# Ledger of designs, part 12: VHH binders against RING finger and SPRY domain-containing protein 1 (RSPRY1)

Target 1, 184 residues: RING finger and SPRY domain-containing protein 1 (RSPRY1), of Homo sapiens (Human) (q96dx4r300to483)
Amino acid sequence: LFLKEGRQLTYEKVNLSSIRAMLNSNDVSEYLKISPHGLEARCDASSFESVRCTFCVDAGVWYYEVTVVTSGVMQIGWATRDSKFLNHEGYGIGDDEYSCAYDGCRQLIWYNARSKPHIHPCWKEGDTVGFLLDLNEKQMIFFLNGNQLPPEKQVFSSTVSGFFAAASFMSYQQCEFNFGAKPF
Below, E stands for the ipSAE of ESMFold2; O stands for the ipSAE of OpenDDE; V2 stands for 0.75 times the mean of E and O plus 0.25 times the DockQ between their complexes.

## First folded at step 5 (VHH)

Design l03 (framework vhh_8emy_2)
Fold by ESMFold2-Fast, scan of step 5:
Structure l03 (fold): chain B 184 residues (1-184), chain A 123 residues (1-123)
Amino acid sequence: as target 1 above (184 residues)
Amino acid sequence: QVQLQESGGGLVQPGSSLRLSCAASGFTFSNYAMHWVRQAPGKGPEWVSSISDSGGSTNYATSVKGRFSISRDNPSKTLYLQMNSLRPEDSAVYYCARVYDTYYGPSWAFDYRGQGTQVTVSS
C-alpha cells in the first residue's frame, strides 16, 4: 500500500506487517479458496466467486498489486462493504454502484454492471496489475506492468463508506496479491 | 443487429482435430475482444478461450491450454478455434461470443447469439 503526501505528489510504501493486510476469510464467497498466508486466491467452482481484503481505507491514496497466475476471466479492483457477493447469479466486483473492477482477459473496466473497453492488451501469466485508489481526488487508476489507464471516477458518486481491495474469479482462475510486504 | 454464426463442429474420435469458425456481423468486429464459450448438456457455460481486439494476445482455460488455439481475421470478421487432441470431456455446443455493450445481465455473462456448433468426441 502507498500514502500520498505533500506538495510533491509522492507515494510512499506503507509497512503493513503489524496489521496483516490479506484476503479476508470472513468476507469471501463459498467456493473461493484462500491460501494460508492470505495472499493468493483460487476459484474451485464453475461460478463467479468473490473476496474482499481485511483492510478498509476511507482517506488518502492507496495502492496494491496482483500477479496474474492464470490469465482467464477475473475482475479485480475496489469495493465498499455494500457491494454484494451474488456469485451463483454471476455478479462480481464491478456489477453494482459500490465497486469498480479491471478485467484483463476481456479488455474491460466494470462499474455498475456496465463495461467499457480499455487500451491494454489482454493480460498473460506473470503480468503485474496495479490498483491505485486516490480518495483525495476521488479516482481509481489501473496499471498493467506499469502502464496506466485513464482514471475512473463514477463509483465515487454512489459511495459514502470506505473501500476494500476486492476481486471476482471465474471458474478455476487464480491470482496472487501484494499489499506491500514485497517491493512493488 | 449483432450476428454470430458458428460452424465446423462434428462427431470425431478421441485424439482428433477440428477447426471451428465464427462469422460476425452487425458490429465493428475489430473493436472487440472475442471469446469461445462451450456448454455441455446439464451444465452451465464454460469459458474456453479469448483473443484481444487486434489478435495480439490470447488466453485459454487450463483444461484446453496447449491443445486449442484461438485466432481471428479482422478483414473477414471471422473468429477461429483450432482444437487438437480432442477428449470426450470436450464434447459440448461451442459458441462464439463477445461481451455486452450495455448492461443486459451480470458481468460473468457472455453475449453469444448464434445457435452454436455441436462437437461430440466419442468412440
Scores: ipSAE 0.479, ipTM 0.770, lowest interface PAE 2.3, mean pLDDT 84

Design l04 (framework vhh_8emy_2)
Fold by ESMFold2-Fast, scan of step 5:
Structure l04 (fold): chain B 184 residues (1-184), chain A 123 residues (1-123)
Amino acid sequence: as target 1 above (184 residues)
Amino acid sequence: QVQLQESGGGLVQPGSSLRLSCAASGFTFSNYAMHWVRQAPGKGPEWVSSISDSGGSTNYATSVKGRFSISRDNPSKTLYLQMNSLRPEDSAVYYCARVEDTYYGPSWAFDYRGQGTQVTVSS
């Protein structure tokens, strides 16, 4: 993790490279396209399309990043297996008790279909968004270009299940995932 | 009560410009990011543009990038959308929107309560 002004945070228990983490083509809603390499997704429909990654974590500290390709509405974060993708009804990541998502276009954090404002500016094309899951402290932390928000803790009151990196995309939105193959 | 009132639409020819306005009341306008959403007949809502609470950050749908410009005036509680180089596919009802902290519906939706303003681009 790199912070503003050259400061660095290191999490010794993060190791995503050995598990070949990617977006899961068997756990994706109907109109979301996943790249052949499994690290990029794009919504090609007017609905709200969702995906989970191939790995599930239930202990330790985990981190991944997303590069914003288009700056429109996307909700990206962490979800358990119990989170449902009701894409035709407009439900995505952050719409139930089993998921929590960062929304960089609307300046919101979503949990249980409830939003709350956050202090980051709206994301822009080329921005890097970070997603830390700390299962020891029971918190999620979101970063925009290395700048962190206060921790999110609400989802841990509702679930004891493992988490997947997960995302929802509005019409024609696109982002690229980094699960550790490139430096953070 | 929270109220959003759109205006500025009309019938124009391709290549023309329009400026839409949204007058907000019943809430602290300067505390909310604001959005423009459009809906064409028989189609679902499409997000168009967003502006941060301070006006310091803006975002646009790919289909309107470079042609539309979103701005706000917090003292007058007004949101604007400057639309240049209009195309027939821009024809829709335009709504200004915000998102509430206690929204009970799906997160894909926007909280737009106004009547909208009709934009029709035809030759």
Scores: ipSAE 0.336, ipTM 0.683, lowest interface PAE 2.9, mean pLDDT 83

Design l05 (framework vhh_8emy_2)
Fold by ESMFold2-Fast, scan of step 5:
Structure l05 (fold): chain B 184 residues (1-184), chain A 123 residues (1-123)
Amino acid sequence: as target 1 above (184 residues)
Amino acid sequence: QVQLQESGGGLVQPGSSLRLSCAASGFTFSNYAMHWVRQAPGKGPEWVSSISDSGGSTNYATSVKGRFSISRDNPSKTLYLQMNSLRPEDSAVYYCARVEYETYGPSWAFDYRGQGTQVTVSS
């Protein structure tokens, strides 16, 4: 999805007939299972398993959503190709200069392996989390059931690379991704 | 400096209950989400449960959902874990945890300040 700038923001759907927006089974850590349709992931190990989606964006304003299936520890957001999956060391999305992640179980935002608190309540099964990437204003905005947090800007000081939707999951955590095939 | 002191563990039979407590000091307890994590011999830490700063929302690992209840008492600066229908697989050292803000470290990790409390569920 493309989000227009202005006083009232609206979403435009990306044409998915030429783009298969899903989790990338060729860009996933060892013990994360991806559904056959590519829109659900589940961690089957005690480690912190990670994945990137199949599309990369380097201009414009983009949005995707996640539905919380299990409400435990997950870090979901945006990452460049330079972000590494160091799952055996406990590093996930948000643990380097090339990724930023929302953590709805621990009430944290992660960037460069540093956390800061946020004011949203802990997420619950069935909650919708939104992930806005604004490459015009160089900011990321996270939403819980439509309620936004202040923008995150630090990640844009470290990279000029394109971003992928990306996520890290603790043991037996899972969520479902919506990249625009269903209405937001 | 942050201090977390766990208590309430012990040796119990399968099907029994235990209540763990964690006394917190050295920080504004009501400003932090709090967590229970456990570590069995030869395994890495496993997240068990979390509670928001106000106590208004709670989360549980799938393995303990319906059996364990997390709660907190902000005036007394105490975190609790009520464990029911205990199984041998629940045997572990249980740690009261919080995440240190603005400090570098792997995001999977939780801060531990106490010794933990040993829970052993015999076959």
Scores: ipSAE 0.556, ipTM 0.805, lowest interface PAE 1.9, mean pLDDT 85

Design l06 (framework vhh_8emy_2)
Fold by ESMFold2-Fast, scan of step 5:
Structure l06 (fold): chain B 184 residues (1-184), chain A 122 residues (1-122)
Amino acid sequence: as target 1 above (184 residues)
Amino acid sequence: QVQLQESGGGLVQPGSSLRLSCAASGFTFSNYAMHWVRQAPGKGPEWVSSISDSGGSTNYATSVKGRFSISRDNPSKTLYLQMNSLRPEDSAVYYCARVEYDYGPSWAFDYRGQGTQVTVSS
């Protein structure tokens, strides 16, 4: 994770050793398997299975990355605690007004159960996807291998509490999370 | 009113090839990424392949990578799936799909056609 300071954007890594930043086994849907170290997830079902991370942010500028392990349908981004995991109904991250998600398989940004196309190519195994949350400017920015999309701002028009890194996985999809323990 | 019409399926032996087609109408085809999804009897839908609106980027499920090739012809509003080295586990109804920008669960694909049956049997 990074903090912003000054007029020029200066990002600094936050020491998370006392805050165990990982996928939250107490905030996960039924058929999502989380690795013992908490940084990998795999779906064992044909529906969207969802998870939030263990930390919540309500100020500053934050960043995490995902490495694509399988290239299929996943929606990854940021969600508040008000976002519901309605996996039996097929709802994932980006399907309500409290979450926004990047979909690299279908080339879509999801917000409030509506999608719009983005200009990135389809992701592939080994690609790195970046997720920047700027609570000062009230925007989210998605990156594919360092290439950024235009900022997303819609989720901030609702009354929002703090945000969690969050993801939804279809049919045996898998990815690896980096919350700052490994260099970006 | 989106309409997608699939064709090209059939009964083939393992190791054979088939080329599927999808004719699109009722929307500006060149503005949308397109997808192939398959469903075998008793199973949920499985994503197979995707292609960007321009055709410049493609993606494949691990199970079909190296054997299947997706392409599109925007002037004719047609999507294709070239399937090589077919295996019994490829047997399914194949649907071409577009994602609609309307309310609904994001898990769903916008299927408008009846699909085309592919059966791989010896």
Scores: ipSAE 0.149, ipTM 0.517, lowest interface PAE 4.7, mean pLDDT 81

Design l07 (framework vhh_8emy_2)
Fold by ESMFold2-Fast, scan of step 5:
Structure l07 (fold): chain B 184 residues (1-184), chain A 122 residues (1-122)
Amino acid sequence: as target 1 above (184 residues)
Amino acid sequence: QVQLQESGGGLVQPGSSLRLSCAASGFTFSNYAMHWVRQAPGKGPEWVSSISDSGGSTNYATSVKGRFSISRDNPSKTLYLQMNSLRPEDSAVYYCARVYDYYGPSWAFDYRGQGTQVTVSS
């Protein structure tokens, strides 16, 4: 259990490994390398490369984590199918009305190509970033090593579609995803 | 109105050190995280290093980690990059940058200055 706006939430953890929750090699921009187990991504290009996971959620409360492998520019969060990977134009997760992303390098939250500062320090190698999606209250909450930011709500005004865990990586950036096979 | 002016580059031998400076004006410098971005001929921009608004957190690209050190002096509105053990692959124009206030694409950095040329050769 965790608190949200003074209320207790029932968090139901689903073992996503049973349904092969991983980064989707069929829903990835051209120059992003995905590991064979589907839980790590690295950008080997000068562009801003993006991916969605294999699992789409449209009800309930969901959570995943990433471990920061490199501490540079990445935007990680949630995106619908309507969010486009315009990597050659430099658009990433958070650059349209259909996605919202945490940027731990630049200390920003991105939604609809608009940035908003957040109070977390810059992320470092080995840090854990958490991504909560609450479809009942229509909120997203981001965590750095367990410390939460105020909820993000704007993205829910623009879409009725389900959400995918999604991320964008600048050159040589890398992180590891945990969709529930490892304890949170 | 926003201005960023880089200095401190030059032609040096491999293994040398340089300190780059960036003088900021036209905005509240202490409210912005600041970044160094470099661009070599024929390549796109590469993010090098970032520092939080207070200076309490720093990040480095893997290629420069352990060799470069970013710092800032908020009272003088100046950003620094100390570059040690320079390699030929570090040759590029170096820009100091912030993020755009209201801009997509989010990949881009807001760099306004001419940059400062660093050339490492022997």
Scores: ipSAE 0.196, ipTM 0.571, lowest interface PAE 4.5, mean pLDDT 82

Design l08 (framework vhh_8emy_2)
Fold by ESMFold2-Fast, scan of step 5:
Structure l08 (fold): chain B 184 residues (1-184), chain A 122 residues (1-122)
Amino acid sequence: as target 1 above (184 residues)
Amino acid sequence: QVQLQESGGGLVQPGSSLRLSCAASGFTFSNYAMHWVRQAPGKGPEWVSSISDSGGSTNYATSVKGRFSISRDNPSKTLYLQMNSLRPEDSAVYYCARVEYTYGPSWAFDYRGQGTQVTVSS
């Protein structure tokens, strides 16, 4: 995958490992386990546990993907630093004005604690979910095994902050992140 | 208004089977994914299984995969959970659930029924 940055019309293959692109053990709720390599997370509690990645983007076009390890309830997408992890109250990413999330188990897109249905089938173990953030056009696009949904734009009305890849996990759910160290 | 009525629970021995039913009314059933959630004594709610609006896709919690089967009949507005090889740890109140499209928090499922009690004991 080639990424475009800022006002320059440059496309390059980005090795995100060099910027330590992984799940952030310093920006994670209490009961979410993160693998030693930082690319896998599992919720070991009955609560809704959340994490942001280590990189923040405020310009350009960015993409990451996730492999579904367990097919249960997870909300995965993009969040600013202003999105709070109120996990004990059942709030995950997509539950405020500062985050937007794809839910492949319940077939929903979440923004500002409001959901809307989407046309993708429910995800299954081994599926690849893609997350494109286009800061030039102010839109997010979600993909299931390469099939895209219509762009999401509402989150850009409420935030001027940069975005982090972010996810929330229901009890015992698990997925694996690819921030570009492996081919998309 | 949205109404969900669960039935089919009971007291059974380990290794037995039960089929739970959920009768839905007050909304267009075929437009919604549907879910089964359970709550064991002294524990919080646990998601068990989900089925897409058409019935073409299903998902299961790891703890029940291979033993439970979710299905739906859109013409009769009914959701089912076939539970095989029941274990003591499956003992819980089982709720048929739908997610409200206009209100979070996103972890929650709206429970409109009273649930149906499943007890697996010797």
Scores: ipSAE 0.358, ipTM 0.686, lowest interface PAE 2.4, mean pLDDT 83

Design l09 (framework vhh_8emy_2; at its last look DockQ between E and O 0.01; V2 from the best seeds 0.00; counts 0 for: pae O 6.3 > 2, placed apart)
Fold by ESMFold2, look of step 6:
Structure l09 (fold): chain B 184 residues (1-184), chain A 121 residues (1-121)
Amino acid sequence: as target 1 above (184 residues)
Amino acid sequence: QVQLQESGGGLVQPGSSLRLSCAASGFTFSNYAMHWVRQAPGKGPEWVSSISDSGGSTNYATSVKGRFSISRDNPSKTLYLQMNSLRPEDSAVYYCARVYEYGPSWAFDYRGQGTQVTVSS
């Protein structure tokens, strides 16, 4: 996690430690398993399971990465608190107007329950997926192994700040988050 | 109208191989990534494998990796799943699928009857 053109002091909404970032075990759907260190998640349920991280981004430019542990269906990106993640109905990140998600298995960008194809190849185990949120320019940028897609701006018609890193997982899917504790 | 027709299933012994086919029509097949999803009795659907629109990228569920191989032939609008070293837990109805353009992102659009694969001695 790093800040461009902004201040990290806007993290006054972080849960326990103002700097420590991890998946939030108090902001997670019922059946998602989170690792002891809070950086890895796995779904073993038949429902679409979701989680948000512990920090809220209100200003500036932010970036995090995910390592693909399993190459199946996951949707990863940014969501506000207003995303409800109705897991038993098959809704996750990107299925409402308050979230936008990258799907590297199916090669889609999801917003408001609508999909569009992207030009990245299908992700593979070990790939690094990057997630940039620029609140100054009102854009989200997704990267696969450093290769960026065109900016996504649609979510900013409905909301302008208050984003969390977030992800949704199909059965048996797993990934590991890097919010900046390890070099990018 | 979108049509997907699966074939190639059967009753086989553990360790056997099968090749599933999916004939597609009613849409521009080469514009869509394609997927195999399976469903065992009393269980929810399980994603098995995906292939990009060009066929250049493939992905597999951990439970089938190294045993199954997905491929496609865009001129003939056909999707394939080569299944080797079959196990009893692979028994299911297999569907080929594409994603819905609109609707819950968890969902796959599978319109065929599927093809039954049963692995038992």
Scores: ipSAE 0.242, ipTM 0.625, lowest interface PAE 4.3, mean pLDDT 81
Fold by ESMFold2-Fast, scan of step 5:
Parts: structure tokens; sequence; C-alpha cells
Structure l09 (fold): chain B 184 residues (1-184), chain A 121 residues (1-121)
């Protein structure tokens, strides 16, 4: 017996229905600025600021994208409500057992405050980063301009809560989110 | 013991150029992405530039993009930062750094004394 097929993504398969999702202005750390439309964030301080989106998913397969506006340090991925925003202590998404994040500036995956190198090049302004959450197979997959990394599975061993799209921004970093209102 | 030794700073006029160097030892330099981080008096650390372990991918803070160029020489275990068109706001102590294997993920692992860059008339 051996493993059968690779995962394939289509817009319709990932998004079972359109959702009106945005960054949550009630679930954001002190110095992160969120745009009026809720789909863009920028850190205006020398700190590490974090946010979660307004939707929570606990079943199915979900996908969102980010467009890189500035190419510096940001950690973007998925977090449960149990992940704490300890921005004054330098903790971001991926610094606990309840979140996992893609870092395109430093070429790292962060989970439980542990970094692991990945093979993607450093992200550039205008790049698209994709975030797949597969709750059936219990895995997360990160994409840079359509190129995928091996799945991340560790976060599912320690959490029973639903997941939110989530991100942390170092000083003056900015990106735009697409939660499915626009085609992928 | 991880050692990082910066050099090449100095006092220069606005519009001038400087090239910073960082000599690394105590770890397998070619296995680590490297970074330049600066700290101005009374301010927190600011990430400036990054380079992949092979040197094939680079990145820059928006404030220095187009003016600074990061490079590395793995055989000599040396990291460089070429700084052109320097501005007074570039004045800071510059550190070369790697990232910690453990969080907090905001932090950079820099060990040297840094090299002072002062851009003033």
Amino acid sequence: as target 1 above (184 residues)
Amino acid sequence: QVQLQESGGGLVQPGSSLRLSCAASGFTFSNYAMHWVRQAPGKGPEWVSSISDSGGSTNYATSVKGRFSISRDNPSKTLYLQMNSLRPEDSAVYYCARVYEYGPSWAFDYRGQGTQVTVSS
C-alpha cells in the first residue's frame, strides 16, 4: 500500500460559497492599521503587530491569498482563537502551538516558536502568496505564485479549535488580503 | 560559538557611499540566510536587508530599496552591504544577523558590536 494522489486546487473546490470576510478590527493588536474595506493592513510602529480575520472555519477546505505590498518581515497563515497577540514581547503568528505561518522575507515556516527553512525565494512586491487549510486531511499548504511547499501538519496535533486567517507585520510592512471576493 | 564581526562604518556626507562587511564564524555560514539590521539612537531595531543561503534571493526595506545592495561570499564566510546615496536618516549602528531557531520570531540573532554609520554634514 502506498499513497495515491497529490492535492489539486480549483477556486470552486476551495470556496464552497462566497464569504464576506475581512480583517477583524476587534481582533487586532494596538499599532496595526486596517484599511476601511478591511482587506489591507499596515504596521505603523517598530513593533510586531498581529490580526485575525472575521471568519472562523472548523471543517472543509479553505483558501485565501495575500498580495505582497512591501517585501519585509511578515508572518501569514492560520491561527486559532487560542493564539495570543504578545506583540510587546515580539511574538507573532507561528510563535505558539495554535498558529502556523509563512515568512516570505526570511524564507521560514514558523510553528510553536520554531523556524524551519523553505525553498521558495524571498517574496517580492506584487507576489501572490496562497494559504490552503485542509481540515479533512489536517494539513496546511503554502504557495508562492502558484508553487507549493510540502504540507504542514504539526499545528493539528495540539488544537481542537477552528482556524482564522491571521498575520503579523514587522515595522512598516503592508499586504492585501483576498478571501474569495475576487477570483484566485 | 557564533561570532559575527561587522566593519566598514564611518562618518560621511549625505550622498556618499559605504560598504559594510561582516565576518562570520562558529557556524556553517552557507546554510543560513543572513540579514542586516540597524538601530538608531533611542529607537528599536529596524530590518534593512536579507539574502538567502545561496545568495540567489535578496530583499530590502522600502526605505533603502534601490540604494543598498546585499551580497555574500560563502567561501570566505563574509556578508556585505553596499550603501549608496546615504541620507542622514540612515545613521545607525549596523548589525549583521541570522534568525533564531526559536522565537520570539520578531527577534534577530546579532552578536557583534555592530559598525557605526553616521551621515552628517
Scores: ipSAE 0.624, ipTM 0.832, lowest interface PAE 1.3, mean pLDDT 86
Fold by OpenDDE, look of step 6:
Structure l09 (fold): chain B 184 residues (1-184), chain A 121 residues (1-121)
Amino acid sequence: as target 1 above (184 residues)
Amino acid sequence: QVQLQESGGGLVQPGSSLRLSCAASGFTFSNYAMHWVRQAPGKGPEWVSSISDSGGSTNYATSVKGRFSISRDNPSKTLYLQMNSLRPEDSAVYYCARVYEYGPSWAFDYRGQGTQVTVSS
């Protein structure tokens, strides 16, 4: 695996906040709590709860960040409208062919219900995870505190557009989203 | 055959300490992050702590942070959980767990029979 250090990006990213992107309270699992400003999520149940954001990416390069509030099991990344999340059965983002997720607790990348290890250390509370979606190059890139992983391309064999920022949470996990409201 | 066997649980008073152990066999222990999870009666499984494959990084649930310490010895294929300042709410069956590569992502493919920890005055 090849890692690039630093948070400086070499290509232009679209700021989701400029288009009022937030967690979608109408596209969320039953026991996932979303903050009033729509940028923070917390799981208060024993089920694997999921949420998608309000903005669908159909073209271009998009980037958002997540601040890790709790350091437990979460799967955060990108999912399409075709992704099926079965919270009572433990299926979340990355558990179908239409989504891909970064897991900093278990040090895994999830796609189509399969995992592979990544070389990032376990995320810590306060860490920043970056999510880059490049539909031009058909790749997803994950960052931990600016450290870049190799691009993920598998999901694009199943779909090439229509992605939402999305996250799945195990019990009592919490994170905060930044779609551009704060500088990256 | 993958096997995980927990030990070290017991009945203790609040404020006491316990050290749990997990003996692993049947797989390359040093290639996997390992986890402790617990389940109390009437509650769902709760993630407690994780340690990276190399042991270089550790994570803790907010409820146990500062009191519990996870560690591992890869040569002996053993996972540990030092539990200090135990509270009644820590009472549960504690499981050593490994992530399953396929299926539901939140699930663990292998865990032992668990060890009972009861904290009561």
Scores: ipSAE 0.461, ipTM 0.780, lowest interface PAE 0.9, mean pLDDT 89
ESMFold2 (binder alone), look of step 6: mean pLDDT 83; pTM 0.836
ESMFold2, look of step 7: ipSAE 0.203; ipTM 0.605
ESMFold2 (binder alone), look of step 7: mean pLDDT 83; pTM 0.843
OpenDDE, look of step 7: ipSAE 0.025; ipTM 0.245

Design l10 (framework vhh_8emy_2)
Fold by ESMFold2-Fast, scan of step 5:
Structure l10 (fold): chain B 184 residues (1-184), chain A 121 residues (1-121)
Amino acid sequence: as target 1 above (184 residues)
Amino acid sequence: QVQLQESGGGLVQPGSSLRLSCAASGFTFSNYAMHWVRQAPGKGPEWVSSISDSGGSTNYATSVKGRFSISRDNPSKTLYLQMNSLRPEDSAVYYCARVEYYGPSWAFDYRGQGTQVTVSS
């Protein structure tokens, strides 16, 4: 959820336990299915479907993970509320100035509808992908099974508001999210 | 002038094998990850397999894992798909594809006419 100087923090620490970080069923494109527990998503359509999580961050250092359930095309990362879900036009997370995404199937980083290759191997079922957002240094860092890529800084060149964990799924793709309920 | 030319399809019986080829030209083949995508009549495109630019990393759709093998020969600029234990549900037009480095990111760049694979008794 939140990680600062090696410290893991829960975003909400009140006595009430009903507030959880999860995928936002009110901020999801039409054909993406979210599990009842809010931590898994699956695309059941031929289009590119997208979702944002329930929390928005504008300061500090934040981290989440996904477990790869299917190894096909997905773009996972961070997006502001200004990133639009243009799923019928084939646009996903990483296809505008307001989002940046890791693509483990095609071995690409996407920003502003432009990609560049990365050195990680193709992801496989059971792999863990990590997503660090450092708002102090203005960078994003992606990890595959603990191995990091060079930081991505280009998304911070635009006028941006707060960031949400966000993802886009090609047909029949699925992953499981960990926002801190399980240890990283 | 990017060109991708698929070949090797045909009509085969269930349980048979086929090897598909894709000849690439008009770009630096060794700089691109390559993909196989198939499309059955009345269905949208289904991603089948991917291979990194060096050939060191491969990935497969669950429906074909263990039966299909993707490979490439960068000197000859050729992509291959070895298909074993073919099933009727594998019947489709097979396209080799690269990804353009420009969005929309959902799209694959096919460029070729595809090669028809029909699995029938």
Scores: ipSAE 0.277, ipTM 0.639, lowest interface PAE 3.4, mean pLDDT 83

Design l11 (framework vhh_8emy_2)
Fold by ESMFold2-Fast, scan of step 5:
Structure l11 (fold): chain B 184 residues (1-184), chain A 125 residues (1-125)
Amino acid sequence: as target 1 above (184 residues)
Amino acid sequence: QVQLQESGGGLVQPGSSLRLSCAASGFTFSNYAMHWVRQAPGKGPEWVSSISDSGGSTNYATSVKGRFSISRDNPSKTLYLQMNSLRPEDSAVYYCARVEYDSGYYGPSWAFDYRGQGTQVTVSS
């Protein structure tokens, strides 16, 4: 009788008092609207629009959450500064080698413009999606209402740059970000 | 081989309704999100609506929100677009589309793979 010894992941919240963790109005594509408090985004065009947050992390274990406001196509996750917002060409986060994204509408994980199915059900309004970045183990883990998927590791073979929380929104899609101001 | 066949287009008066259908074959329909894209003469393609693989999530372009309704029937492998309160600016060829899992593209209609021949919708008095 043996138990497999697993590495315990430590959770680290973004400190909003020392790190201004919000969506970056200076790092957003042309038709994405960001709320004045920087924690909500909405696409108002028939295109795929993208944003990165204001903080960049290059060490430790980090976590943020998104509350689904509309249940349509969004690709949400982590991206380096080298990930391009080619919105007129239909590229969002997860569509290059510098980003990885969770897609709860189509039930896909995106990396380097390649997707794979995941077992979570389609997200719906009010659902909470979690995004863990473990820079010690070099992996990303996605959660839907607390239920985790297997870790994603491929993006770490392509970059040593720091990561930003990042998201891409299809037409009329909207979500709310929680970088630690509210309990997880 | 992936095949998509659109039907249901026609010439209608402003304010009318039409329901478009798309019959899918050659792939596991229930495993893919599906999309409607339109192209008017002399204009680029415009994304209209999307539906998740289960039908639990839907999206609409702002120009059609509240007037159009996308739905699917996975057992019959059919995608639908219910178009209400049609306007002259809705006149276009409508295409049923799928995005391949390994494409990553989602925006321009040329990024959608396996779209069919299209069905013409003309709204004119």
Scores: ipSAE 0.000, ipTM 0.211, lowest interface PAE 12.4, mean pLDDT 79

